# Miniprotein binders against q9h3h3, part 219

Target 1, 235 residues: q9h3h3
Amino acid sequence: EDGFTAEHLAAEAMAADMDPWLVFDARTTPATELDAWLAKYPPSQVTRYGDPGSPNSEPVGWIAVYGQGYSPNSGDVQGLQAAWEALQTSGRPITPGTLRQLAITHHVLSGKWLMHLAPGFKLDHAWAGIARAVVEGQLQVAKVSPRAKEGGRQVICVYTDDFTDRLGVLEADSAIRAAGIKCLLTYKPDVYTYLGIYRANRWHLCPTLYESRFQLGGSARGSRVLDRANNVELT
Short names: E, the ipSAE of ESMFold2; O, the ipSAE of OpenDDE; V2, 0.75 times the mean of E and O plus 0.25 times the DockQ between their complexes.

## First folded at step 16 (miniprotein)

Design GM17
Fold by ESMFold2-Fast, scan of step 16:
Structure GM17 (fold): chain B 235 residues (1-235), chain A 97 residues (1-97)
Amino acid sequence: as target 1 above (235 residues)
Amino acid sequence: DPEEKEELIEKLIELIRRALERARRLAEEGRVDEAKWLLIKARIIAYIYAEMTGDPELVREVMREAVEILREIAEKTGDPKAEERLKLAEEALKSVE
């Protein structure tokens, strides 16, 4: 691994969360407006801190699309964080099972499929496909990072309501594949995000539960999904 | 490596400062849920900092600031949920100090 990449990405994501977002909200905006909005705000051209010649003059943290049925439910994150601090002080083992229990107890169940793409046509095309799937009701909500000053890959996040609902997680993967996405996808529960746990952590926890790879040959699923904890192919 | 780590640490500290300042202003305006979310974000950043440095003090400092802000929210709104969050925050802080 190459130093503090995970920490830098986490810090950047937290900073982005606190800055303004560009949102297409299908709950209040007609679906017919989506194509114009996507043309106005292609993620490869929207700059993180604003720039003459980009679609934005002011900072943008995230570009997001909310589906018609989007109803955010983050659970009791404050209770989760308090319980996490108590768990660390207790001396009890910190395992994937104990974090799962804390998440369920505090109803912090959401998670997301992540994909990382270089700025350019392929990123914009992938985002457009995801955004259309959200507005059409095959996915619930998604966001994409703007272009960073120093370049680098951008991330698309596609959220699901309940990481313990394997079928729901797999259905989201299928919808992403149906939208034409062929790159590697990884799935992370938000509980790990709220606790500041990333890939290289002191408890040796893996915050990624699933990996999805595009499968050539026209399988009905369009992908092979690996359960990272058990090293078992699910599809 | 040392320069890169120092730069990142400064970035995390500035993000915590921004989050706490915004949370306090939102609390003063009675925008309780928005203030709570900034406190959650500050705590996440402090967790990342603690993991990088091995030093839990910034987590404790963020917890102390959160108690002050939640106390102001509870006093201004009289919201039972805000009072419950305050008690939990106070107990959490007491357990780590």
Scores: ipSAE 0.717, ipTM 0.864, lowest interface PAE 0.8, mean pLDDT 86

Design GM18 (at its last look DockQ between E and O 0.80; V2 from the best seeds 0.85)
Fold by ESMFold2, look of step 17:
Structure GM18 (fold): chain B 235 residues (1-235), chain A 97 residues (1-97)
Amino acid sequence: as target 1 above (235 residues)
Amino acid sequence: DPEEKEELIEKLIELIRRALERARRLAEEGRVDEAKWLLIKARIIAYIYAEMTGDPELVREVMREAVEILREIAEKTGDPKAEEALKIAEEALKSVE
């Protein structure tokens, strides 16, 4: 009712970040163990707080898979936040170009494709496909939220390392579609998350950079991708 | 819904408190990188609060506490990473005070 839905989701994500994660790390775990792990921890059954009858007895913030080539590098987030404070007090305009330049300057270039699915077979199947794509090297890292007590949709996040590299972002979209995923995807650069900037912000910034819609017969890629910042189709 | 807004605000404040307390415990253990990330998260949550309320003061409070925590780490460990993080935090706070 009050228009703070994005802020609620952000708060839940921050809380989840501080709880333990269930991780399949291909850097230290053989790929042949993935299918058993997926069967043990389907995201529709892993509960946020360890409910009776779930596969986890303790709280789980996120379920994640790290690819063999995953090299964690969030960039200079502290410096980004410091520069953001200075910018806000400077009186200079805050625009999408300003945010992009801050991200480039501080090497905070990561971003993520997001999808929202209800608990059940479709979610578990989508996650399994994404997890396999990560372990096989088509994607680098992904996570999925566990099942919340109240139910509702869960989120799968598929990360890319450079939101300014359109080819890399589109390649990740293609790998997601190759895993059989047909739902709407939205792409958000991490710079907006690190600065606490969501849909209804005072600067009228749009944190969603790309939208991807599945297209059965129109493209070899299997999707139509819209650049929300420039209002142009990339397909 | 005013009640839902108040509940969200209270949740944000509690999440900041949890993040800062955990960062302080990690600092006592000399775990610089983990403490630094908790401070970054606390700042993110404070930004969300500031947008919802129009009041930037909680961001500044988080920045002050981050300086205190980073100073403790730097003094205890002598770790160059902690000293650099402290320098960045001090300069950022000075720019808004």
Scores: ipSAE 0.857, ipTM 0.941, lowest interface PAE 0.6, mean pLDDT 90
Fold by ESMFold2-Fast, scan of step 16:
Structure GM18 (fold): chain B 235 residues (1-235), chain A 97 residues (1-97)
Amino acid sequence: as target 1 above (235 residues)
Amino acid sequence: DPEEKEELIEKLIELIRRALERARRLAEEGRVDEAKWLLIKARIIAYIYAEMTGDPELVREVMREAVEILREIAEKTGDPKAEEALKIAEEALKSVE
């Protein structure tokens, strides 16, 4: 534990959200153009704030790929935040079940598998695999952070549309593994992100719902998935 | 390390100001959904700040600012989405004040 890593990452992600994105949108761009786009914008070389010597001269917040069937639905995030504020004032106990119910009521259901990788060939290869899975329809949407000035780890986020749909979450994990990813994956519902809940919070909530570890063997899914909140193997 | 926490807090305050400034500009253009999204982002950052400092006042400040911006959009556009967003923002502010 280094104190405020989660908050620093959150601050950087919020700043990145407000800067321009590089997007391959399979809804409007032929799939045949993907390999050229990936070669033009490898995430290890795209710089966060732009550099004439990199693929981008201007700031880039995120590099993203949207699937052909991607239909974004963030739900009623404003209503979620209002209900959250009222709940805190009410003095009622705040538990994982409380957040889950709030998310369902306001249709704020999306979530994401996260992986952190050092800049370099392995990151670019992993991102290319994920991007192809998105364009081919095995995943819905994904994004990756550009290279920071300091050259720290970069994050790939693979979204699912409903964190309460365990089969859908597990199918996304399987697709990520099929793309050749072998690192630790963690799954976070976006409801925690919209409420500013990270590792250190007064309600002792764990924003990571699942974790996936690669299995060296004949596992049908290629991974062992743990429900972090309930301490249950999903296998 | 103690300085690191202070730097992060200053960064969060700066991000809130940037989000609110952009929301005001979009509100002046009648761009309801984009302005609403920036207000949502500002509130998230304020939540992080509140948890780090134990002080909820910045959340309330952002909520008051959101009411003013959404009122401006609703008055300028008459958009039912802006009117509904304003109603939600006003009720939220009443629940914490």
Scores: ipSAE 0.841, ipTM 0.931, lowest interface PAE 0.6, mean pLDDT 89
Fold by OpenDDE base, look of step 17:
Structure GM18 (fold): chain B 235 residues (1-235), chain A 97 residues (1-97)
Amino acid sequence: as target 1 above (235 residues)
Amino acid sequence: DPEEKEELIEKLIELIRRALERARRLAEEGRVDEAKWLLIKARIIAYIYAEMTGDPELVREVMREAVEILREIAEKTGDPKAEEALKIAEEALKSVE
């Protein structure tokens, strides 16, 4: 994806964040209702703007599932942004280490595994698997983008609480693989999103920390995870 | 494509405007956390804009508007969270002016 495509997708994601979400909250809704909810709102049929004949008549930004242990604590994002702006003004060098330290200082540690899938049965099946894993407590929270008019790929985001906890990131990968997901996964800390840092940026920062590829056989985790910053395989 | 870039820039500006307008309405309703989050989002969009155009002025504009909105909500509600958010926003603005 070229820099322009990444910025376009970012703008669309920001727009989606401002629209209403369809949420299944396992903290308040019995797990037995999940299947009916998934059947009512399959991601491949839920439309971004509430097209005629879709399950939704109004715009939907995201479809999300919250687990029992989900907490919406995102840390001090406002303080993070202030520190980022001050850092830019200072003219000091900006490195991945700088961003990591900013994230730690402001407790903005959330990150997400991302997968892109074409609309259809495979997407809906993948989402159902992820949603079950969230409700069962194997994952904390996940969301999926609704169908766009252009029929482009939809994204599933599976969150972890701490991108600096390598074991936690790997456990989430394992849970995603156990849910039957075989596509490429990329892991991105939210700190990069909150600071508007995408693939093409003037600081040459890569927002993708990990890449997971499905592997048939051998490893107990069913995936090969690459640390992109260090170019080291973790599994 | 220059035309596509211009369209995206226009979209970013519109999204910022929408976020700020919604934040102002939420501030009038005393919904501090929700207003704060929209201001954060407006700032993210402004960062994207600045990266695309090389112009940081829109970031500063969003920061100024954020100060005004947070001041309004702090005065209206007396919520300590709004006061804290306002303080952070004011300090941030001073750092870039």
Scores: ipSAE 0.877, ipTM 0.952, lowest interface PAE 0.5, mean pLDDT 93
ESMFold2 (binder alone), look of step 17: mean pLDDT 80; pTM 0.749

Design GM19 (at its last look DockQ between E and O 0.93; V2 from the best seeds 0.85)
Fold by ESMFold2-Fast, scan of step 16:
Parts: sequence; C-alpha cells; structure tokens
Structure GM19 (fold): chain B 235 residues (1-235), chain A 97 residues (1-97)
Amino acid sequence: as target 1 above (235 residues)
Amino acid sequence: DPEEKEELIEKLIELIRRALERARRLAEEGRVDEAKWLLIKARIIAYIYAEMTGDPELVREVMREAVEILREIAEKTGDPKAEEALKMAEEALKSVE
C-alpha cells in the first residue's frame, strides 16, 4: 500500500510459493505427532532462506498444515487468466460482479482469512492454535510465512473452499476465534490473487470481502464480521 | 519514491525469469501440472508489473513464453493436459494481439 507494500508482499508470496514448504499433512501423519512438529518448527524461528542456527538450513517458503479432509481444487486458473486478459481488451466494464462471474465460470472459488502478527511468542501461539483446529477438523488447511531476515510481520492464511458460500466463510471465522485468535482478520478470494489485484488497482476494486473484529464482553461468536463491499454487519 | 519503485520492478522481472526458467526445466521432465503453476505465477507477477508501469508488454512476453514452453512439452510427451494447456495459452495470446 504505502510505498508499494502490497506489491512487495505479493512478490514475496509468489517467491515463497516456489520454494520448498514444511508441511504437516494430517491425511498421512497421526494427529499425535502435531505438538512435536509445532515445537520443532515455530514460525518465529524458521528462517526464510535458511540458517544453520535455525530449525532449517535450507530455504522454506511456507509452513503449512493440511487437514484430514483437505482436497485441493484451485479450479481452472489458466482459463480464468485468459478470460481476464480478453475482458481487459474487450472494453467491457470490470466490476466486483464481473470478477465473481469469472471465478464461478472457471471454478476458482477458494479464499482465505488473513492475519498479520509480529514475530515472537504470540505468533507461535496463534499458529499452534490454528494448526490444532486444522488437524482436529474445524478448519481445512492453513499456512504461515517464515521469518524474513529483515524482520517485519508474518502472515497466517486460513483457507476455505468457496468464497461465495458465506456461511462457510463465517464458520471458518468462528473456528479461528474458537482457537483463541483475537486479532483483526480479513478475507480475500483467491481470484483477486490470481489476477494480481491488490488495494491500489486501476479498477478501484476492493479485494477484501470481509473483515472480522474480535468482540470483547461475551459475544456468542467471539467476533463481528463486516461485509466490506456493502458495509453491512453479518453477525 | 522512484528508487523503491525501480528496485521492486527489477525484483518482479527477476522473479518472472526464475519462474519461466523453472517451468522450462519441469516441462523437460514432463511435469506438466507443476510447469503450468509456474506459468500461472509468472503471469500474476506480470500483471503486478503492468499495473505498476502501465505497460502490458511484459504480460504479452510471458504469454508468448508460456506458448513456447507448453508447445515443447506437448510435442515431447503427447500429454493431453499439455495439449489442452497449449490450446488455451494460444487462444489467450490471440485475444490480446
């Protein structure tokens, strides 16, 4: 955002996707091994490019946990990108509704709740809570960035299968809150990521669909969720 | 900030180069799905570049490279997935040229 922060973060995420991942895969690994794995690979200590003094000597792009029922389906992203390029040259209006229809047509439906936390105990504790929720079946899949050499906040991404399924998105928010997470959460459909659309874009699109804020004082859900596009509270 | 913008642009160009280079290597190994994902990522980075610079030419260059890589893998392996991906890449390039 300020000083091209969103573009820098996007470039780093793309680079991280191309490097090896540390994965706890609950489809093939007993749940009883999770606590030892989390202790071995706390995200505040795993270094992005490797260091003999850290848990990793080689580069790590992401630290991820796959749930027992996780079945990745990214849809037809190639077709989505082709349609996007054609749309831009067609002169037709580009709106949130247009992108939603492209996503549905090409079955590119996944999205994610994002949280940004400073390196340290709080990040490691939050990640452990999310990872346990994934392995226990309350969430499907999650990943967290490793520590960059320059420092800065790290991101936890919690994915859902279908951004058009509002109930499913809200259920994931509830599970995140139940895991003890109290920070701000924002929800972004992957369609915006695959098209390189961030906050400062020429079409004035808002890639964040939902925002979740922890509600102190005994809310039944633990949070309030806002539909960012319509400025309407959903909970 | 022109210095920060120029540094980021150079990082994006280098990242595209890395993605395309790895895609070519994976294509040579017949690893179609992985090669396709690297081409998708190269395209995303090119979109970010185009938005920052106002210049769509790098997107078109990445699309041409994708056609070349997918053509090579389709010719060498006869993989239906590679042939389908090539057809889609060729149609996408035609829609913007």
Scores: ipSAE 0.818, ipTM 0.915, lowest interface PAE 0.6, mean pLDDT 89
Fold by OpenDDE base, look of step 17:
Structure GM19 (fold): chain B 235 residues (1-235), chain A 97 residues (1-97)
Amino acid sequence: as target 1 above (235 residues)
Amino acid sequence: DPEEKEELIEKLIELIRRALERARRLAEEGRVDEAKWLLIKARIIAYIYAEMTGDPELVREVMREAVEILREIAEKTGDPKAEEALKMAEEALKSVE
């Protein structure tokens, strides 16, 4: 990623968070309506700002699917931010372990698998697979970015409840692979997002904890997952 | 690219302004949880700004504005959640001043 790409993507994500979302909520909407909803709002055609001819006339920040077990509990993010600010003021060393402990203390444990795909059929197909997996209860919640004017890559985010639960993170990877996704996946805890920590930062913290590469044959999971912090393969 | 950096910084400032303005409107409507989330977002954007510029002042400014907005909500609604959020915001601000 050249220059300020991570910060640009972060700014765009923050802007998107402030705009209305297109949501399929499996808790309130019958699963039988999912296919019609997916057909109405294909991510490759939904535009960020509601361009003429798009399925949306108004700005859309994200397209999301909520599973039956989805609970919007983000923990004590305000307390996390306060503790982070105090930590910076203290001048104490900041490590990945420090961030993990902050996350645990404030119960900010959510994380997400990320995949970047070009707009088009492959993206829409991938999203449909993920959405079905969410509605079927294999995944908790997912979102996808709408199409930008520049036609850049769109991102699908698949969330897990606890980035410290390695098994849960791996199970989500397996579910994503079972949905037919073959691209590179990276896993990022939300704690890094909430603290404004991206790829380039003064503390040299890497917000990516895991990387998953699709593998043809051999492993039951169909992927090779690397723990980036320890440089160890988990599968 | 210095120009790209400047454009991004301007975008970040504008996003903070937008988040704070929306949070204030939500505060006026008594929508505590939604206002809190926008204040959290404003803080995140300010962190990005501080990392890019080396200047933490915008973070402190956002924190001050957050205290004001949360105070308004707490006074208007009497919501215990708003009061708690206000207390936390005030304590956080004291820790960085």
Scores: ipSAE 0.832, ipTM 0.928, lowest interface PAE 0.5, mean pLDDT 92
Fold by ESMFold2, look of step 17:
Structure GM19 (fold): chain B 235 residues (1-235), chain A 97 residues (1-97)
Amino acid sequence: as target 1 above (235 residues)
Amino acid sequence: DPEEKEELIEKLIELIRRALERARRLAEEGRVDEAKWLLIKARIIAYIYAEMTGDPELVREVMREAVEILREIAEKTGDPKAEEALKMAEEALKSVE
């Protein structure tokens, strides 16, 4: 409700994308080195711009862990953006179905579970659990924002490769919960990010497909997952 | 808050400038995929700007600069990926001009 909060966060994320990243790449680094790396670069202490006393001397946009099977593929994002321009000038209606079809046509299918946490032990612990799940192969790739000078909440993004594959998205949610994460998770397809579409948009599109809430008393299923488009519980 | 909106607009314009400037440097080095990614980022930022202002002209300006940069990459490298990206960018620009 802070006016342009979504736009500010989007701008900061774009800026962060263009700065250097700190990456633990399981494809080239032994898993036994992960705990030392996590201890050296806790996300609550890695600073966005390389503050004195932090573990980094240069700006860091993101801290990331790539799993053994991580195969980078954002799809045809250029073609997606071109088709989006043509669609907007065509006069045809823009609907959630239109966005889904654009994503499928251009193979821009990745998406992410998001969680927001304040700097501190809870954030560092959550990140460590996620990073271990990635290196162990339960998740494919994750990133976390560094600490900004002004403070504020940080974000962990856990990626999946196909938002239309509901089973795969739910399996990632389950892996996140198995890592001990109990906070609210929201799932957003990357197509919305690449088209600059956020919650307050002229087409009333909803970029959040799923919400996951930790289920008290749930044993094998750690979550209650809601499909936002259909208002139906998936668990 | 009009002052908050103006500050964010100035930030978006500066981010676009940074992305395009870096994409040009990568183009001079023949680094096709990295330059394309920065052009994608510039476009995303321009979309945010257009939604905030109601003015699509910055998106079109970014598209025109992307064509120029992709042409430079294609000439420098002869890379078929750069040539295809250029053709896609030219077609996209033609569809809105």
Scores: ipSAE 0.815, ipTM 0.921, lowest interface PAE 0.7, mean pLDDT 89
ESMFold2 (binder alone), look of step 17: mean pLDDT 82; pTM 0.771

Design GM2
Fold by ESMFold2-Fast, scan of step 16:
Structure GM2 (fold): chain B 235 residues (1-235), chain A 97 residues (1-97)
Amino acid sequence: as target 1 above (235 residues)
Amino acid sequence: DPEEKEELIEKLIELIRRALERARRLAEEGRVDEAKWLLIKAMIIAYIYAEMTGDPELVREVMREAVEILREIAEKTGDPKAEEALKLAEEALKSVE
């Protein structure tokens, strides 16, 4: 059952990736146009499948902002999938270390900080802050989910290019905090998404590598970060 | 639940079909990186399908279609990125045959 549930979640995520995206691309669009774009497409109002009363009449999978230096590199995902199948068939233990090694071997290194917020002003404000940080160069790329038909929380994803670069992951956390974000953040490598490692997975692995909690009262970093894979506090 | 499993399988097949159709349109427009990424997504879905059903044939079918699309792009545009993607896709297809 755990594997079936994880595969269902993976399928839903892929559907969103394949549907059209609303993109502000700072590589080709002047930064001065960002505020108008954010006002036109607030995430709390953009609907997943389109509605006459929303900003979109057609389906939207994601709302994204690409930084000036953004250069997508997905690595060898096909090779990763084949190696994953071989690993499962081999009967060898499946651990965070073996997944890390597969990701490194196949250059599938990107990852993301995740935050989940209810539709409304706080979501839209958080997204605007993240989008400005991306366009100003403090973050590389980010996306936010549209409002689902059933409601529920929406997710903002802030990407880093290498989940094995701990300093880079922590620098992204600091930039998110500097943008005014105070909610819980969790960090997930894209390799886990491609292999279907979610909350309900048959290997009972923790689905995220890091957890960040906002610290009131003058932390130099603005947050406390826990390494969930090793259960060690980093800050 | 068997009924829910069947619904998910139908959704995976539909997602693959849409991805391949969109990849072909992008290829016709010379949008190589977008077409390549969409083919990769189709492969990811095909692997999920194979894991659920125990049937790897869809993986091979998607790889064959990806090779065809990448070959069309490479021949039409002469893009070195398309040539490299084609080479990798051909090698991957040979490994699963």
Scores: ipSAE 0.090, ipTM 0.478, lowest interface PAE 5.2, mean pLDDT 81

Design GM20 (at its last look DockQ between E and O 0.90; V2 from the best seeds 0.86)
Fold by ESMFold2, look of step 17:
Structure GM20 (fold): chain B 235 residues (1-235), chain A 97 residues (1-97)
Amino acid sequence: as target 1 above (235 residues)
Amino acid sequence: DPEEKEELIEKLIELIRRALERARRLAEEGRVDEAKWLLIKARIIAYIYAEMTGDPELVREVMREAVEILREIAEKTGDPKAEEALKKAEEALKSVE
């Protein structure tokens, strides 16, 4: 049912995290090899569990591209989770402000733009554009889910290193749009992921911090970005 | 749908078991950072379970398992990262028990 869709997707994502990933790592692989890699492993053809006829014979959790300057910094997630436990027992209100403060205090600042596309040419084309933007340095790191057996929509995640840095988040949105992507984008700070907070939660927190909608005849960048917490347009 | 809820609960429990078992294997190999991340993931899955069920006890159980696994790593390796992670895990558990 729709009431458990977010939890089911979260569980699937956690399982995928623990399976092998297919990675193009620009830090160790020349950019000239990207086209061949993309042709070998289109996300519409790479299967979650190695289905017959797929390019992979083993399970794949995620397909990812790491940029040349990618330096992982998840922050103090262990400390974040500990402080979250203490906060829940303290009787203090749990609000978007307290989540933001926890994230800042523990330096858990990364987040991601998300887009959902059906398998096929549009997905593969969008992924290729994102992957090129990562290798060229306009984006830092991205991943895409493989094809599920049932053939549902797949997700591309484009990471940024600091959700409080609105300029950086908007620059990532602009780079995604420059790759020709016109669908709805939503932005989720990683703090929500690390605390297991999804759309249906008892605190009524909204894990989507920003939305980006491509605007026909609109702003110079071609998108409107809305701050969901304050209902304020950033662009 | 109660049947879908129960299936998802069973999946969450199995994912936690898999994450903890892999963390224990990594602990045996002295791979501190990888074990720590598996423990973080187990905690996330326990949070999802707690939200779905209203029952925080699985989070407590994962926290207890994490202390034990981190203790094993710290004893076998002497790695300052493992010792720091263990201290944090012990303090967090004491604060909620």
Scores: ipSAE 0.838, ipTM 0.930, lowest interface PAE 0.6, mean pLDDT 89
Fold by OpenDDE base, look of step 17:
Structure GM20 (fold): chain B 235 residues (1-235), chain A 97 residues (1-97)
Amino acid sequence: as target 1 above (235 residues)
Amino acid sequence: DPEEKEELIEKLIELIRRALERARRLAEEGRVDEAKWLLIKARIIAYIYAEMTGDPELVREVMREAVEILREIAEKTGDPKAEEALKKAEEALKSVE
């Protein structure tokens, strides 16, 4: 990512968050309806602004699937932001450890595996696999960006409850791989998002904690997961 | 690219405005949780702005507006959640002024 690409993507994500979502909620909708819903709203065809001929006539920010165990508990994000502002004012050093501690203190522990895919069959197939894994309880919640006018890559986000739980993060990676996804995955805690911390920041904080690469014939997990902070392979 | 930077900055400002306006409408409707989330998002966008420009003033402006919106909700609804959110917002604002 060169220039302001990260900030641009962040702005687009924030804009999308403010628009209506297309949601399949497994808590209220029978799992048997998932296939029909996926067929009605394939991510490659759902348009960000409801273009003529798209499945949606109105703007859509995200397409999402909620699992049976999904809880929208995001912790104390307001308190997190206040503490962050106070920390900046204090002039104390800011490290990845500082952010981890802030996240723990305010119970803002969610994170997500991210994958970027070009619009088309591969994206729709990947999304269908993830959606099934969510409905089946292997994953808790996922979302995918709709198609942009520019035809750029779409992002699938698969959430975990606790970025400090390495096993949980790795289990989600395994579930994603089991769904047939072979692309590069990056894991980002939401705490970085809530504080506006992206790749280029004055504190030199890296928001990517883990990287997963698909490996043929490798370990039982089918991926190689790298801890970016420690530069250590976890699998 | 300076032009790209300027366009992005303008977009960020517009998104903040939109978030705050929507939060105010939600506040008028008594939709506390949804209003809070939009205020959080406005704050995130302001952080991005501050990082790009080196100017933290927009963060403070968003925080001031958030206090006003949350006060309106708290007064209108009497919702304990709104009161708590207002208190937190006031404390946060005081810490950066």
Scores: ipSAE 0.859, ipTM 0.942, lowest interface PAE 0.5, mean pLDDT 93
Fold by ESMFold2-Fast, scan of step 16:
Structure GM20 (fold): chain B 235 residues (1-235), chain A 97 residues (1-97)
Amino acid sequence: as target 1 above (235 residues)
Amino acid sequence: DPEEKEELIEKLIELIRRALERARRLAEEGRVDEAKWLLIKARIIAYIYAEMTGDPELVREVMREAVEILREIAEKTGDPKAEEALKKAEEALKSVE
């Protein structure tokens, strides 16, 4: 019902990035401690700005799990932003291919599968499944938003290293489905996030490259994935 | 919805202010990587603002602030990472002015 939903979510995500995070880091913490950590910090109960009735008294921006092999590489985001500004001044057409090329040139390749769930048992269960997959090595890194004061939906983000590697993106989808996730998933390259590009943009770019829908039956994989950039059904 | 749009614009301006203020404090402490990321975030927010308003001036203001903050870090620390970031920020600003 919000006419600027994507922009509001982006503003909230930027604000959350600037506040403290609750992190389970499998690079330095034994995997055996994960279940206790998940029980202590269920995302439906961790409040965005803290309160006496929640697990946190101070603000929390994100709740995250880092895998054993997680090695962050954001690429040259500064160079990407400079090239984007020059591109806009040049008058050259701005297309999906042009942005893909900028991302490759500056090595800004990461992307994420997104899912939005209401606060409650289903969210906490989904997050626990994703967190276990990260700690067990099937996924590399994930984060979930805390509960907002107004009680809106929360988002789980599951990151992959390279949005141009279609097989890697699909492998992450498979791991998410194997963790028991059945809701709609959408995939967004971080290059669009770093350039402030959302659904309502003047270049008519679609920042969502893939959609994944859970499907029962047959001997096929448990999801149907659509490549929105090329309008092709992949599975 | 004009009211919703105005509230969001005010929030974006406040987030830019917070990011730049924190970046300046981190610059005074010589914390290059953290300051650099706050400047990147401020730029993203300014891009969203520019799309919503049609006005690119706030992006240029954020770019000028970034040059000043990175120059301060580079002068105080002599850190090659700060000097490279400053050079890139100066080149970016020059390309749009």
Scores: ipSAE 0.832, ipTM 0.924, lowest interface PAE 0.6, mean pLDDT 89
ESMFold2 (binder alone), look of step 17: mean pLDDT 81; pTM 0.756

